# Ledger of designs, part 21: VH-VL binders against ABC transporter G family member 3 (ABCG3)

Target 1, 243 residues: ABC transporter G family member 3 (ABCG3), of Arabidopsis thaliana (Mouse-ear cress) (q9zuu9r114to356)
Amino acid sequence: IAWKDLTVTMKGKRKYSDKVVKSSNGYAFPGTMTVIMGPAKSGKSTLLRALAGRLPPSAKMYGEVFVNGSKSHMPYGSYGFVERETQLIGSLTVREFLYYSALLQLPGFLFQKRSVVEDAIQAMSLSDYANKLIGGHCYMKGLRSGERRRVSIARELVMRPHILFIDEPLYHLDSVSALLMMVTLKKLASMGCTLVFTIYQSSTEVFGLFDRICLLSNGNTLFFGETLACLQHFSNAGFPCPI
Below, E stands for the ipSAE of ESMFold2; O stands for the ipSAE of OpenDDE; V2 stands for 0.75 times the mean of E and O plus 0.25 times the DockQ between their complexes.

## First folded at step 11 (VH-VL; framework fv_tiragolumab)

Design t54 (from t43 with light chain N34Y; at its last look DockQ between E and O 0.83; V2 from the best seeds 0.00; counts 0 for: pae E 4.6 > 2, grease 19.4 > 18.9)
Fold by OpenDDE, look of step 11:
Structure t54 (fold): chain C 243 residues (1-243), chain A 126 residues (1-126), chain B 113 residues (1-113)
Amino acid sequence: as target 1 above (243 residues)
Amino acid sequence: EVQLQQSGPGLVKPSQTLSLTCAISGDSVSSNSAAWNWIRQSPSRGLEWLGRTYYRSKWYNDYAVSVKGRITINPDTSKNQFSLQLNSVTPEDTAVFYCARLTYDFWSGYSYFDYWGQGTLVTVSS
Amino acid sequence: DIVMTQSPDSLAVSLGERATINCKSSQSVLYSSYNKNYLAWYQQKPGQPPNLLIYWASTLESGVPDRFSGSGSGTDFTLTISSLQAEDVAVYYCQQYYSSPLTFGPGTKVEIK
């Protein structure tokens, strides 16, 4: 996936400008992790949605998004999108939840659908939780935030997306859960899935797992490139890396 | 290399139970990337899928509607094999029976028969 | 159930000539999300089980000669042998794996003219 001179406007969203994303350029290679990083209101979620073709009707997008070198829209099912806040069915187990998703969305035999579910569970390190109720606010025995987030991602994996967009996968996760998430995603990428996701901030350890970084501030792209190049870029300019 | 070796009688009387076994080498009957199938072939019905057994955290069986109620496919992990039982056979059940492995890959989403047994002609006759 | 049909029932072709087999499904076997047709072709020789030639309608299985090719989409598919060889004498089957139950075509017998 690649984007060129991408600008997104949204009326009333910003105090001083309707432009939420300003002339952003970048790309993500297959089987890699590209992170869109920036502070609150930097436009990172908007950029992610723009790339995924998930902008709200009130938004206007300018520029171009390329998938596999073409301007064509991604077909349904070819990509996944995980919202920052996802609604899960607390009364179901992880396996049941994913299985229903597979039944509704996938063609083929029951054998294949069951296989996909188990693979998704394994891919997201949910094997120990497969038979546990997802739960919710009123479920004391329900899953923790980290597991819930991984279940949300697993749901999208049922469709075997080539590209997976994730809005803030580390949202409300502790340091241990965050690291586990990133290691899990890194493995997913190594299997061939292209990952593009947003993060507010990360530890040095997590930062090192990213392949490329798009650094946003107030809709402007401060940097785009390889992770190591990001550190060098700011260091050469005499500034600490703003991550 | 994966090999499937079939065994069982080639003659069964009407109303009796047809029993075949497929021994697996080079793979496990409980593999999470495979399903173990029975398929039969006859001049009248052509190639017909009968059913399969596979392990995904637990054992599952899928059967064709045409033989559902009469068919049982059982895995044997101790011997690394799986069997076919078809009850109440009639002359119409006469066919060459094949066991076959169906592979599975998550990302491709494709499943196909990559290894087959040698086939067993089973004749139903009085 | 998806019903598979093939034409012709039998085909006699001279050595070195092109052989064309058609397969039709009663329903589309195209998965739009991936733009893939859940259609496979098998070759079966006497006394042997079927052997996979092509999957996804046009992808050649490893080890299969290049003279074999598959084409088509939706409900109409074609298997082509560009230059028939003596070892190609067999019955060819199309098979869909789009929905349960798995179903095969009736087969096309290819012989040397």
Scores: ipSAE 0.502, ipTM 0.788, lowest interface PAE 1.3, mean pLDDT 91
Fold by ESMFold2, look of step 11:
Structure t54 (fold): chain C 243 residues (1-243), chain A 126 residues (1-126), chain B 113 residues (1-113)
Amino acid sequence: as target 1 above (243 residues)
Amino acid sequence: EVQLQQSGPGLVKPSQTLSLTCAISGDSVSSNSAAWNWIRQSPSRGLEWLGRTYYRSKWYNDYAVSVKGRITINPDTSKNQFSLQLNSVTPEDTAVFYCARLTYDFWSGYSYFDYWGQGTLVTVSS
Amino acid sequence: DIVMTQSPDSLAVSLGERATINCKSSQSVLYSSYNKNYLAWYQQKPGQPPNLLIYWASTLESGVPDRFSGSGSGTDFTLTISSLQAEDVAVYYCQQYYSSPLTFGPGTKVEIK
């Protein structure tokens, strides 16, 4: 996936610039982790949604998005998008939730659907939670935020996406859970899934897992490139890398 | 290297039960990436899938509608094999029976038969 | 059920000549989201079980000679042997794995003239 001169405007923006993303350029290689990093209101979620074709009706996109060299929108079902907040069905076990999603969404055999569910459970390190109720409503204790986040990603993984867009995968996670999530995502990318996600800030350990970084501030792309090149770029300019 | 070795009688009388086994080497019958199938081949029907057994946190069976109610496929984890039982056979059930592994690729959802047993000709005759 | 048909039923080809086998499905086996056709080709030599040649309609299985090729999409598919060898005498089957139940074509017998 690549983008060039990508600009997004929001109708009705009254006290701020109506350009939320300003002439952004970048790309993500297949099977890699590309991160869009920046502070709140930097345009990172808007850029993510623009790449995925998920902009709200109040937004207007200019510029070009290319998928495998073709100037086109992604086909429905060829990608996954994980929202920052995801609704889960607390009365179901993890396995049941994923299985019913597979039944509803996938073609093919029951063998295939069952296999996809078990592989998604394994891929997201959910094996010990598979038979537990998701919970989280009506006095049901349920899964913690980290496990719930992994279930949300596993649900999208059931659709076997070529590209997975994740809005803030580390949202509300403690440092141990955040590191597990990133190691899990790195492993997933190495298996062939292209990952593009947003984060606010990362530790040095997490930063080292990214393949490419897109730094945003106030809609402007401050840097795009490999993670090592990011450090060298800001050092050469006399600024510390904004991590 | 996966190998499937079939065994069982080649002659069965009408109305009796056909029973075959398939021994697996190089893989496990409980493998989480495979399903274990029976397929038969006759001049009148060609290649016909009969059913499968597989393990995904528990054991599952899928059977073809044409033989549902007469067919049972059972795994045996201790011997690493799986069996076919076909009840109430008639001469129309005469065929070469194959066991086969159906493999699975997560990303594509692709499944095909990569390893086959040697085949067992079963003749149903009075 | 997706019904698979093949043509011709039998084909005699001189050594080194091109052999062409057609397969048609009653419904599309193309999963458009992935642009992948869920079709396989098998070779069955006398006295042997079927052996996989091609999957995803056009991808050769490991160890299959490059004289074999597959083409087509949707409902119409072709297996081509560019230069027939003596060891290629067999019956060739197409098979869909798009939906349950798995179904095979009736087969095409290839012989040397």
Scores: ipSAE 0.258, ipTM 0.635, lowest interface PAE 4.6, mean pLDDT 79
ESMFold2 (binder alone), look of step 11: mean pLDDT 92; pTM 0.935

## First folded at step 12 (VH-VL; framework fv_tiragolumab)

Design t55 (from t40 with light chain L60K; at its last look DockQ between E and O 0.51; V2 from the best seeds 0.00; counts 0 for: pae E 5.4 > 2, grease 19.2 > 18.9)
Fold by ESMFold2, look of step 12:
Structure t55 (fold): chain C 243 residues (1-243), chain A 126 residues (1-126), chain B 113 residues (1-113)
Amino acid sequence: as target 1 above (243 residues)
Amino acid sequence: EVQLQQSGPGLVKPSQTLSLTCAISGDSVSSNSAAWNWIRQSPSRGLEWLGRTYYRSKWYNDYAVSVKGRITINPDTSKNQFSLQLNSVTPEDTAVFYCARETYDFWSGYSYFDYWGQGTLVTVSS
Amino acid sequence: DIVMTQSPDSLAVSLGERATINCKSSQSVLYSSYNKNYLAWYQQKPGQPPNLLIYWASTKESGVPDRFSGSGSGTDFTLTISSLQAEDVAVYYCQQYYSSPLTFGPGTKVEIK
């Protein structure tokens, strides 16, 4: 996927348009992790949604998005999109939730549906939790936030996407859970899935796992490039990394 | 190189149970990238898929509706084999029976029969 | 169940001439999100098990001569033998693997005129 001179405006409460993303350029290579990073209201989620073709009706996009060199919106089943907060069905086990998702979304032979569910469980390191209830009620024993986040990503893997967009995969995770999530996502990328996701803030350990970084501030792209180049860029300027 | 070798009797009396075995070499019956199928061929029905067994964290079976309730397919991991039992056979079950490997890969989705056993003619008559 | 049909039932073709076999499914076997047709073609010579020729509607299995080709999409598929050879005398079957149960066409017998 690549984008060039991408600008997104939103209809304001007045008749003026606010630019949320301002002339952004970038790309993501197959099988890599590309991170859109920045503070609140930097345009991270808007850029992510623009790349996925999921902008709300109140938004207008200018510029170009290329998928494999072609200007087009991605087909419905060719990508996955994981929202920041995903509704899970707490009365189901992890395996049941993923299986019903496969049943509703995939045509095909029953063998393939069972296999994609088991593959998603393995890919997201959920084997120990596969037969546990998802839960979510305050007195009901269920999954912690890190495990719930991995289930939400596994649900999207059921569709076998070649590219996966994730809005804030580390949202409200402790440092151990966040590191596990990033290691898991790095492994998923190495299997051939292209990952593009947003991050509000990152620890030093997590930052080292990213392949490419797109830094946003107030809609502007401050940096786009490889992780090592990002560190050298800010180190040469004498500033600590803004992450 | 994967090879499938069938064995079992070629003559079965009506109302009895047809039993066949398929020995696997070059792959494992518990492989997470394969499923092990039985298919029969008769002049009146042509090629007919009967069912399969496979391992994905646990053992699964899928059977054709036409033979459901009469068919059992069992893996044997110690001998690296899988078997077919078809109960209450009639002369209309007379066919050449084949075992076959079905492969699967998560991203490519290969799911067709790439290796077949030699075939076993089973005649059901009194 | 997806019902597979083939035409013609039998076909007599002179050596070196083109043989064309048609296969039709009762439902689409195309998964449009991946642009993949879940269809295979098999060749069966007398006394032998079926032998895989084509999968994904148009992809040749290794070792299959160039004269064999598959085409079509959705519900209508064709196997073509561009220059029939004596060893190509066989029955040819199409098979869908899109949904359960797995089903085969009734076969097309190819003979030399």
Scores: ipSAE 0.194, ipTM 0.637, lowest interface PAE 5.4, mean pLDDT 79
Fold by OpenDDE, look of step 12:
Structure t55 (fold): chain C 243 residues (1-243), chain A 126 residues (1-126), chain B 113 residues (1-113)
Amino acid sequence: as target 1 above (243 residues)
Amino acid sequence: EVQLQQSGPGLVKPSQTLSLTCAISGDSVSSNSAAWNWIRQSPSRGLEWLGRTYYRSKWYNDYAVSVKGRITINPDTSKNQFSLQLNSVTPEDTAVFYCARETYDFWSGYSYFDYWGQGTLVTVSS
Amino acid sequence: DIVMTQSPDSLAVSLGERATINCKSSQSVLYSSYNKNYLAWYQQKPGQPPNLLIYWASTKESGVPDRFSGSGSGTDFTLTISSLQAEDVAVYYCQQYYSSPLTFGPGTKVEIK
């Protein structure tokens, strides 16, 4: 996936400017992790949605998004999108939840659906939680936020997306859980899935797992490139990398 | 390297049960990236898929409608093999039977047969 | 069930000449989301099991000679042997793995003319 001179305007979202993303350029190679980093209101989520073709009707996008070198829209099922806030069914086990998702969303036969569910569970390191209730407001022994997030991602994996967009996968995660999540995602990427996700901030350890980084501030792209290049870029300027 | 070795009798009387075994080497019968299948071949029916067994947190079997009710495919994890039982055979069941590995890839879903047993001719005759 | 058909039933081709085998499915085996055809080709020699040649309609299995190629999409597929060799004498089968039950074509016998 690649984007060129991508500008997103959103009416009524900002007091002084409707431009949420300003002339952003970047790309993500297959099987890699590209992170869009920035503070709150930096436009990172908007950029992610723009790349995924999931902007709200009130938004207007300028520029171009390319998938496999073409301007064509990603076909249904070719990509996944994980929202920051997702609804899970607490009364179901992880396996049951994913299985029902597969039944409803995935074409094919039971053999395929069963296989996909198990693979998704494994891919998201949910094996130990496969038979556990997801839980929720009325469940005392539900999954923690990290596992819940993993389940949300796994649900999208059931569709076997080649590109997976994740809005804030580390949201509300402690440092350890954040690292574990990123390790899991890194493994997923190594399996051939292209990951593009947003984060507010990260530890140095987590930062080191990214292949490429897009730094946003107030809609502007401060940097795009390889992770190591980012460190060098700011170092050369006499500033620490804004991670 | 994956190898499938078939064994079993080549002659079965009508109304009896056809039994074959397929021993697996180089892979596991409980692999989550494979399914284990039986296929038969005859001049009248050509190549015909009969069914599969596979492990996905538990064991599952899928059978072709044409033999459903008469067919049983059982895995044996202790011996790393799987078997075929076909009950109430008739001369129409005469065929060369093959066991085969069906590959499974997460990104593809459905799969083809990449490894086959050597085949076993089973003749149903009185 | 998806019914597979092949043409011709038999084909005699001179050594070094092109052999073309056609396969047709009663239903499309193209998965639009991945833009892949769930179609495989097998070669079967006498006394041997089928040997996988091509999957996804056009992807060659490891070890398959370059003279073999697969093409087509949707419901119509072709296996081509660009230059027939003596060892290529066999029956060739197409197989769909798009839907259950898995089904095979009736086969095409390729012989040397």
Scores: ipSAE 0.765, ipTM 0.879, lowest interface PAE 0.6, mean pLDDT 93
ESMFold2 (binder alone), look of step 12: mean pLDDT 94; pTM 0.957

Design t56 (from t55 with heavy chain N32Y; at its last look DockQ between E and O 0.72; V2 from the best seeds 0.00; counts 0 for: pae E 7.6 > 2, grease 19.2 > 18.9)
Fold by ESMFold2, look of step 12:
Structure t56 (fold): chain C 243 residues (1-243), chain A 126 residues (1-126), chain B 113 residues (1-113)
Amino acid sequence: as target 1 above (243 residues)
Amino acid sequence: EVQLQQSGPGLVKPSQTLSLTCAISGDSVSSYSAAWNWIRQSPSRGLEWLGRTYYRSKWYNDYAVSVKGRITINPDTSKNQFSLQLNSVTPEDTAVFYCARETYDFWSGYSYFDYWGQGTLVTVSS
Amino acid sequence: DIVMTQSPDSLAVSLGERATINCKSSQSVLYSSYNKNYLAWYQQKPGQPPNLLIYWASTKESGVPDRFSGSGSGTDFTLTISSLQAEDVAVYYCQQYYSSPLTFGPGTKVEIK
């Protein structure tokens, strides 16, 4: 996937700014982790949605988004998008939730639906939780936030996407859970899934796992490139890379 | 290098149970990346898939409708083998039986048969 | 169930000439999300088990000679042997793995003319 001169504006009644993303350029290579990093209101979630073709009707996109060198809408089932906060069904087990998601979303593969669900469980390190209730409703003990986040990502994996867009995979995770999530996502990328996600901040350990970084501030792209090049770029400018 | 070695009797009386075993080398019967199949070949039906067994958190079986109710496929992790039991056989069950490994690809699911056993001719006659 | 048919039932081809085998499925075996055709080709020589030649309709298995190629999409598929060799005398089967039950074509016997 690549984007060139990508600008996003929002339809609204605000008097100050109508541009959320301002002339952004970048790309993500197959099987790599590309991170859109920046503070609140930097435009990172908007950029992520623009790349995925999931902008709200009130938004306008200018510029170009390329998939494998051509402008095209991503085919049904070729990509996944994980929202920052995903509604799960607490009365179901992890396996049941993923199975019903597969049943709803995946045509034709009757015998493959079980395999797809088990594969998603394995990919997201959910084997020990597969038969547990998701919970978190009516005072029921349920999965912790890290496991719930992994379940939401596993649901999107059921469709076997080539590209997975994740909005804030580390949101509300403690440092141990955040590191485990990033290790899991790095492993997933190594299996051939192209990952593009947003992050507000990262620890030193998490930063080292990224393949490519897009730094945003107030809709402006401050840097785009490989993780090592990011360190060199800010070193040359006299600033350490954000962590 | 994956190798499949079949064993079992080549002659079975009508109404008895056909029993074959497939020993696996170079892979595990519980491998997440494979499924273990039985396929038979006869002049009247050609190549016919009978069923499979595979491990995904637990053991699963899928059987062809043509033999459902008569067929059982069992894994044996201690011996790294899997077996075929076909009950109530008739002369129409006479065939060369093959075991085969079905490959798994994360993006596409289960697929084709990349390794086959040597084949066992089983004749059903009284 | 997806029914697989092949044509011709047999064919005789001179050494070094092109052999073409057709396979048709009763339903599409193309999974549109990945643009992959769930179709394999096998070669079976007398007294031997089937041997995998091609998977995903057109991808050659390791060790398969370059003279073998697969093509087609959806419901219609072709196995081509560009220059028939003596060792290519065999029965060739197509097989779908799109849905259960897994089914095979009836086979095409290739002989030297």
Scores: ipSAE 0.041, ipTM 0.577, lowest interface PAE 7.6, mean pLDDT 78
Fold by OpenDDE, look of step 12:
Structure t56 (fold): chain C 243 residues (1-243), chain A 126 residues (1-126), chain B 113 residues (1-113)
Amino acid sequence: as target 1 above (243 residues)
Amino acid sequence: EVQLQQSGPGLVKPSQTLSLTCAISGDSVSSYSAAWNWIRQSPSRGLEWLGRTYYRSKWYNDYAVSVKGRITINPDTSKNQFSLQLNSVTPEDTAVFYCARETYDFWSGYSYFDYWGQGTLVTVSS
Amino acid sequence: DIVMTQSPDSLAVSLGERATINCKSSQSVLYSSYNKNYLAWYQQKPGQPPNLLIYWASTKESGVPDRFSGSGSGTDFTLTISSLQAEDVAVYYCQQYYSSPLTFGPGTKVEIK
C-alpha cells in the first residue's frame, strides 16, 4: 500500500483548520509493520481510516492511495480494520466467539471455518485463552485488556486479510502487554500480513519492532521512513525521537 | 519430500469392511498445514472424494454424504499414518482408492491435493 | 455440490500440436476476496495416481513443463498443452476445491493422433 499527497478534510473537528491530514506521503511493504505515530488529535486515526477507505461521509480525501500499484479500491474482504474500541461477547469463549464470526462471515465448509479459527487463535497467541470466557461487564474473571485486544484482532484475521489496519492496538495496555502485542503482530507480519496501525506513544523496545514510521503532528508528517532512520534523523537535528 | 504409502487388502467380500492404511513420511498426520484425504476412482463414478481427517487443536473428520455412515477415517499419530474403513461394502464400492494430502494454509483455506499414494485397487466380490 | 464437467471426453492431437481441454463448474469457484479460482488440474497416467499440474487455475506446480498452462475464471477453465509431447498422453482432470465436497471432472483422455 502507498499513499501520495494525501489530504483529509473534516468539517467541525478543528477550530482553525478543517484539514486533519495534510499532504501525507508513505507506503507499507507486504509483510511489514508500519506505524502511524503521533499525539492525540495529530490525525493518525484519520490517516489510517483514509488508507483503509473507511473515512466518514463527512470527510473529504485528496491525493491517491495505491494498493499493489493500482488506484483500485481494496475489494471487500481483502483487508481488515480493527477499531480502537471493539465490542466482544463476554459470554462466549474466545474460540466460540471466533467461530461464530467465521460462521457469519466466511463462505465454505466447516473444515475451512474450523481451520481459520484455530489459525487466528495461534496467530494472536491466544492458544492458552481459547477456551476461556471473554468476560466483560458482568464477568469478573474475564480476559485482560491485552487479550481482549488480541481477540478483536483475531476476529478480523478470520477473514484472512492481506492488509490489517489497527487503530491503537496498544490502547490502555501496560508495558508488558504492549510488548507482547507488538511481538505478536511482528510475528503476524512475518507470516505475510501487512500491518498498518496507529500508536500514541511507545517504549524504546516496542519502537524497535516497527519497520517503518510515519510521525504525525497536527496533521503534518514530520517523518516517514525506516525506524532506524527516524532515530538518526532526529538525532542529527539534535532532538530526541518524538516517540 | 512427502510420501504416502498405502497398504491393505485388495479383495473384500460384500457386506464386509474395507480397510486401508496410508503411511506418511516427510510430514506429520497432525500438521496444521494439511488435511489427509481418501479418494477413490472407478470407471462408473470417476474420481470421488470420500473424506478427510485433520488436526486443529483437536481431530476432525469430514465425510462425503455418499459414504457417510459407512466411512471412518482415523489418524494414528504414533505411526504417523491414517486409515480408511468403509463398512458394508457392495460391488459398487469397487474402485482404486487413493490417499492424498490436501494442502492448507492460513491465507487460502481449501486447497488442492499435492501428494498422493500409489493407489490400491479394492475389488468387492463374493 | 459443485458439478464439474469437461470437454471433450477424448482428444487426439498430433505431436507438437496444441491440445486444449475445457472444464466447467456448475458454480463459480472464484473467491472474490482474493481474486483466485479454486481450481486444479491433474494429469493421470495409467497405473499412477493423479499428478498435480496446476492450481489456482493458472499457477503451475513445481516441475511442470512450460508447455502446460491453465486459464479461465469463474466457471469456465481451460488447460492448454502448447506442444503435445509423447509423455503427455494421459487423462486430465479438473478439480474444484472451493467448497465441500471436493469434486472432480470426468476427465479428458489425451492421445497422440
Scores: ipSAE 0.642, ipTM 0.839, lowest interface PAE 0.8, mean pLDDT 92
ESMFold2 (binder alone), look of step 12: mean pLDDT 93; pTM 0.954

